# VHH binders against p49116: the designs that were tried, part 192

Target 1, 238 residues: p49116
Amino acid sequence: EGPLLSDTHVTFKLTMPSPMPEYLNVHYICESASRLLFLSMHWARSIPAFQALGQDCNTSLVRACWNELFTLGLAQCAQVMSLSTILAAIVNHLQNSIQEDKLSGDRIKQVMEHIWKLQEFCNSMAKLDIDGYEYAYLKAIVLFSPDHPGLTSTSQIEKFQEKAQMELQDYVQKTYSEDTYRLARILVRLPALRLMSSNITEELFFTGLIGNVSIDSIIPYILKMETAEYNGQITGAS
Key: E = the ipSAE of ESMFold2; O = the ipSAE of OpenDDE; V2 = 0.75 times the mean of E and O plus 0.25 times the DockQ between their complexes.

## First folded at step 15 (VHH)

Design ga1 (framework vhh_7n9e_1; at its last look DockQ between E and O 0.02; V2 from the best seeds 0.00; counts 0 for: pae E 11.7 > 2, placed apart)
Fold by ESMFold2, look of step 16:
Structure ga1 (fold): chain B 238 residues (1-238), chain A 119 residues (1-119)
Amino acid sequence: as target 1 above (238 residues)
Amino acid sequence: DVQLVESGGGLVQAGGSLRLSCAASGFRFEDYGMYWGRQAPGKGREWVSGISGDSSYTAYASSVKGRFTISRDNAKNTLYLQMNNLKPEDTALYYCATLEYDSGPSDYWGQGTQVTVSS
């Protein structure tokens, strides 16, 4: 049948809170991250293949991969978000938590390791100059991952993932025909996403918004939102 | 191939200072974040301080912040820890490692360098 993604799935425009403050605070960071999360969930929900799997499977898939989608979104939107500045601000807030004895020594190590890995991932994607089509297919590949525990319809999910991989291959071969190894270089970045910790991502980007609940617990509600409410969350209007 | 060698430890009076070094080889040092950890005899490992590959991020355990300073010289493949106002509680074997999500090189966290603070 037809392509897995349409041109509406390639457009991925993040709008930052306005105006951008000269000094980034926790509220600005959390609002920016929330907009990216909702943009990513809206993107996933709009895919016909995703819709075809049914609501229970949709919830299970997004619970399993939201951090990977979010991390790809960070890399894609790094310049618009001024991500390097946000990460520096997060490190400064981390130092305040250490000074106030709010954070254990093991936790400090975990958080610092995560920030470094995130910076390396985003830098590697920028060096490869990944375009919007490539990002869209990479997101589809991580979304339709059949190897997560507890999934139903894993055979169908695997077929959608294979379709995403095939379409990425065709796109890269057509668009970057002189670069024989581009597809391989792109795909070898994906395993690093599985090493990213969801609960550390929540602490770094979402603590001010969610409090003591996980993104995992709110996924069903995000997926059921009306399009107008999604747009309000993406732009901050309400 | 990866090798981390710590040095600069010793015996020092409380209130004194030491500067630790970690010589790295077998990998592109500038591409990796680094950290210092310590282990008192018969006790568990404790994270002390970390630094990003380009030194733009540093972090410290609350027990050492304001007294210890982490730094690196990427041209010399060397990580440093300046330790000031040392306390008996700082007595430990100090080691360096790469700053990874899974914590450091699997095969070698260094032999470490002993710091002993008397009072």
Scores: ipSAE 0.000, ipTM 0.311, lowest interface PAE 11.7, mean pLDDT 81
Fold by OpenDDE, look of step 16:
Structure ga1 (fold): chain B 238 residues (1-238), chain A 119 residues (1-119)
Amino acid sequence: as target 1 above (238 residues)
Amino acid sequence: DVQLVESGGGLVQAGGSLRLSCAASGFRFEDYGMYWGRQAPGKGREWVSGISGDSSYTAYASSVKGRFTISRDNAKNTLYLQMNNLKPEDTALYYCATLEYDSGPSDYWGQGTQVTVSS
């Protein structure tokens, strides 16, 4: 049996909306986030093992882990996205809402903590100098998580996850042979993803674009989107 | 009309310091986050640092973290960037811009201020 991932799955290039505005607004942020989300979903779709699970299982998996995939994508594309600037803009908006007494203290705390967690996670990944292969395998591990409720074919999903983990291990051993504990340092970051609220992520990055539509509801459509349509959206040639 | 005017750039030797200023007008300065960006010759725009309206939140690019400090004086409608331990790779045209999540002033940035760091 062949490897779970190939070199084609390592490539993860996010194209930002152009031109970058002189100030970041909700539309730019949402569009950027949308592109990342699409890229992440279509990345998943390009994996033969993922395709083998079938449409229903695929949809369920992505619904369960989209926030984690998205967050890994944020970390990987943090520089291209100017993520720190985006977060600063979000914080500024939140502060305005606070001043206008539109948010409860508890909600403010939740949102601020989420932003902090996101920032810290991305910083930690940058500090570890995670490369493209490692990101690809981490995404695969996250994607093929059998422990989400309501999943079918959990045995097969688990096998795929194990395969991803093994390939990551082999890669790290080969590439970073002098760093014996690199694999452990990388994998220990994954639990942080499970502590992040998908609802808050959706609110911060997508509400300006999708309105009252949930990411959960649009995932099936994203997964069905043709590559040409996606490319057209990225390049503006659609 | 929104105006942003950068100043404080110049030629400095590696290890030197500069303090950039950005004078803002035409909008309620304190209501908006601000950021510094830079553009080196032949390169695209690079984000450098951001600050919220009330200065409660600051952020820095990894390349400048620990060396640069962003601040603002809302009473003076001015954004600052203290740059210490400058490096040749910091050479660029530096510009300031607004941050806004929901809304903001019209897109505008000034002519920028040139920072040149010699070896």
Scores: ipSAE 0.011, ipTM 0.268, lowest interface PAE 9.3, mean pLDDT 86
Fold by ESMFold2-Fast, scan of step 15:
Structure ga1 (fold): chain B 238 residues (1-238), chain A 119 residues (1-119)
Amino acid sequence: as target 1 above (238 residues)
Amino acid sequence: DVQLVESGGGLVQAGGSLRLSCAASGFRFEDYGMYWGRQAPGKGREWVSGISGDSSYTAYASSVKGRFTISRDNAKNTLYLQMNNLKPEDTALYYCATLEYDSGPSDYWGQGTQVTVSS
């Protein structure tokens, strides 16, 4: 077998909606997040190892890890998204919701803690200067997680995760040969992704798209989209 | 219109071999992963094997690993399953599917081909 990921899978380019509004609004934030979600789903579907797993397994893996993939995508695309500006706009909106007595203090606390954890994660990744190859393999490690409840074919998924870990190790040792502990610093960041609530991510980034429907419920339909439909969602082009 | 047509099933004795085929039309076959599944009488659907669009990766259910080989011929838009050392528990309706053209969790594209293994 060849490598788990090719150069095509390392390339991860987000095209933002244009024009950017003078004042950020829910529609712009949701469209930006949707483009990143569709790009992430298309990325996963293009991996030959992922394609070889049955459709039930593919759907289950993505349902289990979409929030982790999305968060890695936010960190990777933070600059092109102006993520700090988006998060500041969300925080401002939440402060106004407190003053209008629309949300409980406990709920606001949970959402603010989520935003702080997200900012901490993205800052950590930026400080480590994670490159495109490293992001691709971290996403693969997250995608091929054999430990989610309800998964079938866990031994095969574990083999693909091990292959991702081995290829990441080989890359880091060759490319960053003088930084003996770089791989350990990178890998220790991954558990933080499991602590991020998918429900809060939906509320912050997808309310305009999803309404009363969860991301979990639409994943099977996104994965079944034609390639041209994915490209249209990713770039906003017809 | 997407169409998947399975063939090659039949009655075979335990220890025997069969080769199944799935003829695909209506989509760019080489761009999509393909799968074999099966359903025994009175049981739910079971994923058997999968292959990437470029044939670089294959995967197998533990129950068939080492006995079955999945392959494809993209020039002919055809998927294959070579089944060796067949067991009575392999008796099922076999069907092929792709991620994008699966009709849903309780359905499939294609009529299936029956495999019956006598003891």
Scores: ipSAE 0.500, ipTM 0.794, lowest interface PAE 2.0, mean pLDDT 85
ESMFold2 (binder alone), look of step 16: mean pLDDT 83; pTM 0.837

Design ga10 (framework vhh_7n9e_1; at its last look DockQ between E and O 0.01; V2 from the best seeds 0.00; counts 0 for: pae E 10.6 > 2, placed apart)
Fold by ESMFold2-Fast, scan of step 15:
Structure ga10 (fold): chain B 238 residues (1-238), chain A 119 residues (1-119)
Amino acid sequence: as target 1 above (238 residues)
Amino acid sequence: DVQLVESGGGLVQAGGSLRLSCAASGFRFEDYGMYWGRQAPGKGREWVSGISGDSSYTAYASSVKGRFTISRDNAKNTLYLQMNNLKPEDTALYYCATEFGSGYPEDYWGQGTQVTVSS
């Protein structure tokens, strides 16, 4: 078999809604997040190894890992998104809700802890200066996770994950040959992705898009979108 | 307007071989993964094999690995399943599906082609 990812799978370009409003609102945040989610889903769908696994396995994998893929996408696209500005606006809104007793203290604590974890993750990735090839392989490693409950093709998924890990190692060793600890520093960042609540991610970024429907419920429909429909979502042309 | 037409099924003795075909239309065949699935009497649908749009990757269910080979001819918009060393437990209705049609209740499954393996 050839490489797991080609140069086309390294390209990951987010187009932001324009114009950016003077004051950030839920609609702008949700539209931006939706474009990133759709870009991430179409990225996964374009991988030949992923295509070969079949619809049931593909759907199960993405349903289990969409929050990890989305969070990696946030880190990769943090500058394009002005993510720090978005998170600051969310924090300001939450602090106003505390002042007005509109939300429970326990819920606000959970959401604030999530935002701090997200900021820490994105800051660590920025400090490491993760490149496009490294992001592509990290996304492949989390996508091809064989340890999610209910998977039926776990040996094949594990094979693809190991192939992603080997190709990442080869890339890092060749490109950053003098930094013997770089790969280890990158890989120890991944467990943090599983500590982040998908429910809180939905509330922060997707309230305007999904209403009362969960992201994992719509994933099967996103994965089967036609290319033109996908392009419409990521560019806002529909 | 996706259409999938399966053919090539039949009655065969254990240890025999069959080659299934799926003629596809209504979409850009080369851009999408394709799958073979099967349903035996009294059982649910089982994924059998998949192939990427460019044929660079294939995957197989453990029950058929080493015996079945999936392939495609993008110029002819046709998907194939070469089945060797058939076993009675391979008896099922075989159907093909697109990457956007496999596993969803509302999706097109085709009529399928019946494979019966006698002991």
Scores: ipSAE 0.499, ipTM 0.793, lowest interface PAE 1.9, mean pLDDT 85
Fold by OpenDDE, look of step 16:
Structure ga10 (fold): chain B 238 residues (1-238), chain A 119 residues (1-119)
Amino acid sequence: as target 1 above (238 residues)
Amino acid sequence: DVQLVESGGGLVQAGGSLRLSCAASGFRFEDYGMYWGRQAPGKGREWVSGISGDSSYTAYASSVKGRFTISRDNAKNTLYLQMNNLKPEDTALYYCATEFGSGYPEDYWGQGTQVTVSS
């Protein structure tokens, strides 16, 4: 039947907007986040198993896990993105809202806690020295999660998830043979993704760009976007 | 019971320094992020700084960035705010706060310590 993922699915290169401004404005943050989001979704789309689920199921699946995929992407691309700087900038922008009494104290703390969770998660992944293959399989595992409400073809999704898990296991065993517990350490990080609010992530990274449009509503369009069109946007060629 | 007790406030001249402390009890201090906030007379509550449980992440309001430093000693269950180059506009009641995960979002904060910066 063949492997779920190939070497082509391991590559996950994010290109940041250029040039990087001295001051990270809302637009730059949103653009960077959007590129990551697009990259993540198009990565998913490139998986034959994902394609086999059909458009409706694909859309539902991505709607359910986009935050997790995005977060894994943040972790994987943290250095390229200068994620710590982006998060600091987000905090500064948040301060303006605070001063204008647009946010309650509770909401402020909630948002700050989310930022810290993101940072801690990314730090933890860095400490584990997660490689590109492991990230690919982890993304596949979260992508093919059958336990989200409202999904169809859950049996098939589960099979794909199992396949991802098996391939990850094989990879880790082969590559890190002396580290018997590496697989367990890696998989234990996944629950942290489920504790992060997609709404807060959307607010922090995307509000300035999409306004009142939700990520949920644009996912179908992103998934239909041509790779060439996306690449053109990244390189500025079109 | 969760308790937060601020101290270290006082009167200081512009350009001076103060170090605030917040003694925490009633919860696993190291598991939670901590915040400093302030409220000036006639103004709303303002966020000043935050620090993660393991101190791996810190953040500051733009108005205090470069002047204030947040830190914590988890062994002592204490949060700190080193305030340098104080300005009259820093005059406020300073309070520490945490968000407790079990009642999310559930906020706890102390009574505050008064910081007055004279020109």
Scores: ipSAE 0.015, ipTM 0.284, lowest interface PAE 7.4, mean pLDDT 86
Fold by ESMFold2, look of step 16:
Structure ga10 (fold): chain B 238 residues (1-238), chain A 119 residues (1-119)
Amino acid sequence: as target 1 above (238 residues)
Amino acid sequence: DVQLVESGGGLVQAGGSLRLSCAASGFRFEDYGMYWGRQAPGKGREWVSGISGDSSYTAYASSVKGRFTISRDNAKNTLYLQMNNLKPEDTALYYCATEFGSGYPEDYWGQGTQVTVSS
């Protein structure tokens, strides 16, 4: 039982659709989000511990945590994605819908609150200057969460999560030895991810992709993709 | 404006207990993690414990684990630290802090409450 993650699991490079349009649209936002989703799923599938759990468990884990992984990906890639610009465009569109009286005030309030929480999470991670190793371990802790209903192999999942936590602790203590609070301030942010709504994430980022199906329903197909197909989805190549 | 006000400190014999409180205002308390730190005479600040906004995750310095318990009441905007089996080395000025703002707990420190544990 060697390390849970290798250096190949630290690399997380998102390539954006080009060129960025002057006026953001549903297609650009959905393509950007789709690339991040597929990059995140490729990352999870590449982990030997994840592979060892078997296909049914893999599907159950990813269904339970895809929104948390996606949200960590948004935080990690916020600058390259111009996420603040994307969120501002979404807010402007929602405000126009209020002005035109086309949507209920309660729904818009719910969505705006979610956007605010997402912005605050991403800003807090940026201010802490969370590095690629730390993001990789945080994603692993989220992926190997044993508490989700319907999981099999819960004791093995818990073992992998504990290993991810130990490796994060060792990395932080070695790399940031002068900052004795760093591990605590990183870890106490994780529960906020479970408060993020997968349904609202789908509405914000995946309306053009999902159509009549949810991300939950396509996860088995995403996890079975060939590597060449993954690379096409991540870069937008055909 | 952010305000953090600690209370509950005092003089106690070794082996005794105290419960510290921190009243918070000026931000959405439930959305942010909270921390306790302490500063002994002539020493720098030492972190003690942290808790997430919904209380689902807690962390402790090894020197206090098993003796101290952090908790919060989001309805009262109040953070707590239950300190049991106190030792003379726990003598310090105790501060609460918040993740609100720049995302660093030390950005907003309270005035502190003194805990003194006699030999």
Scores: ipSAE 0.005, ipTM 0.356, lowest interface PAE 10.6, mean pLDDT 82
ESMFold2 (binder alone), look of step 16: mean pLDDT 84; pTM 0.851

Design ga11 (framework vhh_7n9e_1)
Fold by ESMFold2-Fast, scan of step 15:
Structure ga11 (fold): chain B 238 residues (1-238), chain A 119 residues (1-119)
Amino acid sequence: as target 1 above (238 residues)
Amino acid sequence: DVQLVESGGGLVQAGGSLRLSCAASGFRFEDYGMYWGRQAPGKGREWVSGISGDSSYTAYASSVKGRFTISRDNAKNTLYLQMNNLKPEDTALYYCATEGLGSDYPDYWGQGTQVTVSS
């Protein structure tokens, strides 16, 4: 079998809603985050190894790892999103929120800790200057994680993860031959993704979703979309 | 309209072989992953094997790995399952499937072809 990822899987281009408002609001943040989520799901579905696992396994994998994929996408697209500006707006909203009557001090602390962890992660990736190939393989390692509870076909998933790890190693050793420890520095960043709460990610980025719909509940529907529908979601807003 | 038609099932003795076919129509076959599933009497549906649209990747359930081979012919819009070293526990209705075609379409399963393996 060929490589796990082709050059088409390295391309990850987020199209932001335009124009950016003078003052950021929930609708702009939610639309931007939704575009990144749809782009990430479309990326996963385009991988031949992922296609081969079948729909039930694919749904289970993405339900388990969407927050990790989304966070990697935030880091990768931080510049195009102006993520630091978005996070600053969220922090200002939290501090000045008329909704404070509905939030405990403990909850506010949890949310702020999540934002700090997210900033730490994105800053570490930026300092390492992670390239498009490295992001593609890190996303593949996260996607093909065999250790989530309730998964079937775990031996097959593990083999695809190991293939992603081997291809990443080959790429890094060839491209960054002078930096002997680069791969280790990159891989030790991954455990931090599992410490970030998917519920808090939903609260911060997807508050504008209608009907109290969780990301977990919509994943099966997103994965079933035709290519044209994906393209519309990731590019189709003013 | 998406249509999937399975064939090639039958009665075979343990240790024997069968080759199943699935004729697909109504969609761009080469763009979609295809799957074989099975349902034994009184049991739920079980995923057996999958293949990517471009045939570059295949996956198998642990129970069939090394015995079954999935393949496809995109020019003929046909999916295959070569089943070797069949066991009585492989007795089931075998059906092919694909992803739902768009948000408005369910996942399509064919009507199936019966495989019976005698001891």
Scores: ipSAE 0.392, ipTM 0.742, lowest interface PAE 2.6, mean pLDDT 85

Design ga12 (framework vhh_7n9e_1)
Fold by ESMFold2-Fast, scan of step 15:
Formats: sequence, C-alpha cells, structure tokens
Structure ga12 (fold): chain B 238 residues (1-238), chain A 119 residues (1-119)
Amino acid sequence: as target 1 above (238 residues)
Amino acid sequence: DVQLVESGGGLVQAGGSLRLSCAASGFRFEDYGMYWGRQAPGKGREWVSGISGDSSYTAYASSVKGRFTISRDNAKNTLYLQMNNLKPEDTALYYCATESLGSEYPDYWGQGTQVTVSS
C-alpha cells in the first residue's frame, strides 16, 4: 500500500461566504461552519483507506468524531474564518440571551467553558505553528479511532490509525529534525478534543440551520452527497 | 439509473473456492468505493470487504481476512470477490454495494447471489 495521505489530502481550503456582513449574525456563522463541516466530510471521503472501510463504518466513524474534526478545522482555518471575531459575536449573543431570560445560568456557564476550551486549543495549535501536513495527519488519527462503540472493522481502523501515527512521526522527524520533542507536544493536545461537547459545538455554530435538524442526523446525508453537491456546499451553500 | 447485478454464487464443498462478480452501471464506477456484504438466514447484514475507487486500499472483516480477495476492473465497471478456503459459516446471500449516489438513492442496490457451503 502507498502512503495513507497524499498531497491532495494536505490541501484544506475553506471558502468563506461573501460578502462578510458589517455585523456577524447567526446565519453567516452557520453558513461558515456548515462549509467547514462539508469540507471536513469531503476530505474524509477522499481518503482511499476511508473509502475501503464501507459506508456503515464510515458513518459510524464520522458520527463519533465529527466534533474533533470540526474543532481541528476551526484551529487550522482560524485566520481565514476570523474565528476570534465569530467567538466574540457568539459571546455577545449569549450576554443578550441572559438579559432576555432566554437561557439558564447553568447552560450559559457550560457554553462559556466550552468557548474557553476552544480558544485555549486553537491558541495552543497556533503557538506550536502546526503546518498543513501535521493537521492532515492529526485529522486522520482522530478519524481512524478504533475505540468508538459499535464499530465492526476495529482491527482495520486501528491499522489505519497506526499508519497515520507512523507517517506523522516520519514527517515531523524529517521536517523538524532539530526539535526532538515536537511530536510529543503535538500529540498531547489531542485528548483535549475529547473533552469538548458536540452538543455545545452544535448550539454555538449551527443555530441557523433550518428546521429541527441535528448534525448527527445529517451526517449520513452529507456523506452520501455526490461530488458536485459537496462542491456546491463548500463554495456557495445557502 | 443505478444498477448493481451480482453473479457467481453456487453450492461448493468446505475448502472450495468461488469468484463473485458485480456488474455496475449508471454512475462513474471509478469515483466510488465498492463493498461486499452478506446475510445468512435469520441473521443481520454483515460487511465483508471494501475497496477504494482507485484500488489503492482494501479492507476485510476479520472472519474472511486471508481467505477472500476483493478487486475491481474500472474499465469493465465490475467488482470481484475471490473466495478461497470456504467454510460452512460463509453460507449467505452475498450482495455488492456502493456509497450513496445522492440523498434519494439507497446504499444497497444489488439483489444478491447465494453462496452455500456444504460440510
């Protein structure tokens, strides 16, 4: 077998909705987040090893890890998204919700803690100056997680995760040869992704979705989209 | 007009071999992963093997690894499963599948081909 990821899998280009509104609103935030989510799903589907596992396994893997992939995508695309501005707008909306008695204090506390964890994660990745190859392999490591309940191909998933880890190690050792502890510093950041609630991520970024639709319910639909539909969603979705 | 047509099943003795074929039409075969699944009488569906669109990656269920080989011929729009050292527990209806070709299409289109392994 060849390498797990090719140069095409390192390329991760998010196209933001245009024009940017003068003041951020729930629809702009939701459209931006949806584009990132679709790009992340399309990225996963383009991996030959992922294709080989079968659609039921692929759906289960993505349902289990979409929040981790999305968070890595937020960190990688933080500048193009102006993520700090988006988070500030979300915080402002939460403060308005307190004043209007629309949310409980306990819920607001949970959401604010999630935002702080997200900011801390993105800041740590920025400080480490994670490059495109490293992001691609970190995404592959979280995607090919064999430890989620209900998986039927766990030995193959574990093999692909191990291959991702080996190729990341090889890349880091060759590219950052004088920094002997870089790989360890990168890998210790991954457990933080598991502590972030997918339900809170959904509330923060996907509130503008039409209807009573959860991310969990749309994942099978997104993964079944033809390439043309994916391209439409990542460049010009409404 | 997506169609998947399986063939090659039959009755074989334990230790024998069979080669299954799946003829695909109505979509760009080379762009999609393809899969073999099976269903034994009174049991749920079981994933058997998968292959990437470009054939660079394959995956197998632990129960068949080392005995079965998945392959494809993109020029002929055909998926294959070479089954060696067959066991009675391999007795099932075998069907091929692909990832959905749009939200309105089901994941599994094939009617299946019966494989029966006698002891």
Scores: ipSAE 0.364, ipTM 0.730, lowest interface PAE 3.0, mean pLDDT 85

Design ga13 (framework vhh_7n9e_1)
Fold by ESMFold2-Fast, scan of step 15:
Structure ga13 (fold): chain B 238 residues (1-238), chain A 119 residues (1-119)
Amino acid sequence: as target 1 above (238 residues)
Amino acid sequence: DVQLVESGGGLVQAGGSLRLSCAASGFRFEDYGMYWGRQAPGKGREWVSGISGDSSYTAYASSVKGRFTISRDNAKNTLYLQMNNLKPEDTALYYCATETLGDSYPDYWGQGTQVTVSS
């Protein structure tokens, strides 16, 4: 069998809603985040190894790791999203909520700590100058995680994860041969993704979703979408 | 509309072989992963094997790995399952499936083909 990922899977291009409003609002943030989420899920569905595992396994994998994929996507697309501006707007909203006594101090502290962890993660990735190939393989490593409860085909998932790790190693050794410790520095960033709360990510980026639906509940429906429907969500095409 | 038609089942002695086929229509076959599942009497549905749209990747349940081979012919819109060294425990209704398309249910569309392995 060929490589786990092709050049098609390395390409990860987020198209932002246009125009960007002068003052960020919930609608713009939610639309931007939704486009990134749909792009991430379409990316996963395009991987032949992922297709081979079947719908039930695919749904379970994405439900378990969507927050990790989303956070990697935020780091990868931080510049095109103007993520620092979005986070500043969220912080401003939280500060206004403190002044108006709309949120508990404990909740505000949890949300602020999440934002700081997210900023630290994105800054770490930027400092390491993670490239498109490295991001693609990091996403594959978190996607093909065999250790989530309830998974079937665990041995196959583990083999695909090991293949992703091996191909990342080969790429880094060939492309960054001068830095023998680069792979280790990259891989030790991944555990931090599992410490990020998916509930807080939903509150920060997806609060504009109608019906207060959870991302977990909509994942099976998003994964069922035809390619044209994904493209519409990713680019905002009508 | 999506249609899947399985064939090739039958009665076979333990240690024997069978080749199952699934004729697909109503969608771009080469763009979707395809799967074989089975259901034995009194048991739940079990995933058996999967293959990517381009045939570059395959996956197997541990119970069949090394004995079964999944393949596809995109020019003929046909999925295959070559079953070797069959065991009585492989006795089941075998059906092919693809990922759910749009809002459609169920996940599989075929009536299945019965495989019975006698000891």
Scores: ipSAE 0.310, ipTM 0.701, lowest interface PAE 3.9, mean pLDDT 85

Design ga14 (framework vhh_7n9e_1)
Fold by ESMFold2-Fast, scan of step 15:
Structure ga14 (fold): chain B 238 residues (1-238), chain A 119 residues (1-119)
Amino acid sequence: as target 1 above (238 residues)
Amino acid sequence: DVQLVESGGGLVQAGGSLRLSCAASGFRFEDYGMYWGRQAPGKGREWVSGISGDSSYTAYASSVKGRFTISRDNAKNTLYLQMNNLKPEDTALYYCATEGFGSEYPDYWGQGTQVTVSS
């Protein structure tokens, strides 16, 4: 078999909704997040190794890891999204919530702690200066995780994850040959992704679009979209 | 409309070989992963093998790995399954499937082709 990822999979280009409003609102944040989610799903579906797995396996893998993929996407696209501005707007809106009618003080604190963890993760990736190849392979390592409950064909998934790890190692050793510990510094960041709540991510970024429907429940439908349909969602073309 | 038509099944003795074919129409075959599944007597459907649209990646169930080979000819819109060293437990109705469509065609399966392996 050839390499797990091609140059096409390194390209990860988010197109933001336009125009950017003078004051950020829930609709703009949700549309921006939805475009990143669709881009991430399309990215996963374009990987030949992923395509070779059956629909049950594909759906289970993405349902288990969409929050990790989304968070890596937020870190990778932080500048194009002006993520710090979006998070500041969310914090401002959250602080202005009426406790009795909308959110308790305890819930607000929980959500703000999640935002802090997200900011810390994105800042750590920025400080490491993670490049496009590294992001692509980190996403592949996350996608091909054999240890989620309920998965079948775990030995195959493990093989693909190991291939992603080996190709990342080869890339880092060749590209950053003078930085002996770079790979280790990158990989120790990954466990933090699993500690982040997918429910809070949904609340922060997707409430205005999805309402009572979970991301988990819509994943099978997103994965079944044709390429032209994905491109429409990613670019907002219709 | 999407159409999948399997062929190549039959009766074969243990240790023998068969080559199954699936003729696909109604979609851009080269853009989608393709799969072989089977349903043995008294059992549910079981995934057997998968292949990426560009043929660069294949995957196999552990029960058939090393004995079966999946391949495709995108110019002919045809999927193949080469089955070697067949065992009685491989007896099943074999189905071709694709999952590249919206919810209307998520697990589109053909009518199947019967494989019977005698001891």
Scores: ipSAE 0.401, ipTM 0.737, lowest interface PAE 2.4, mean pLDDT 84

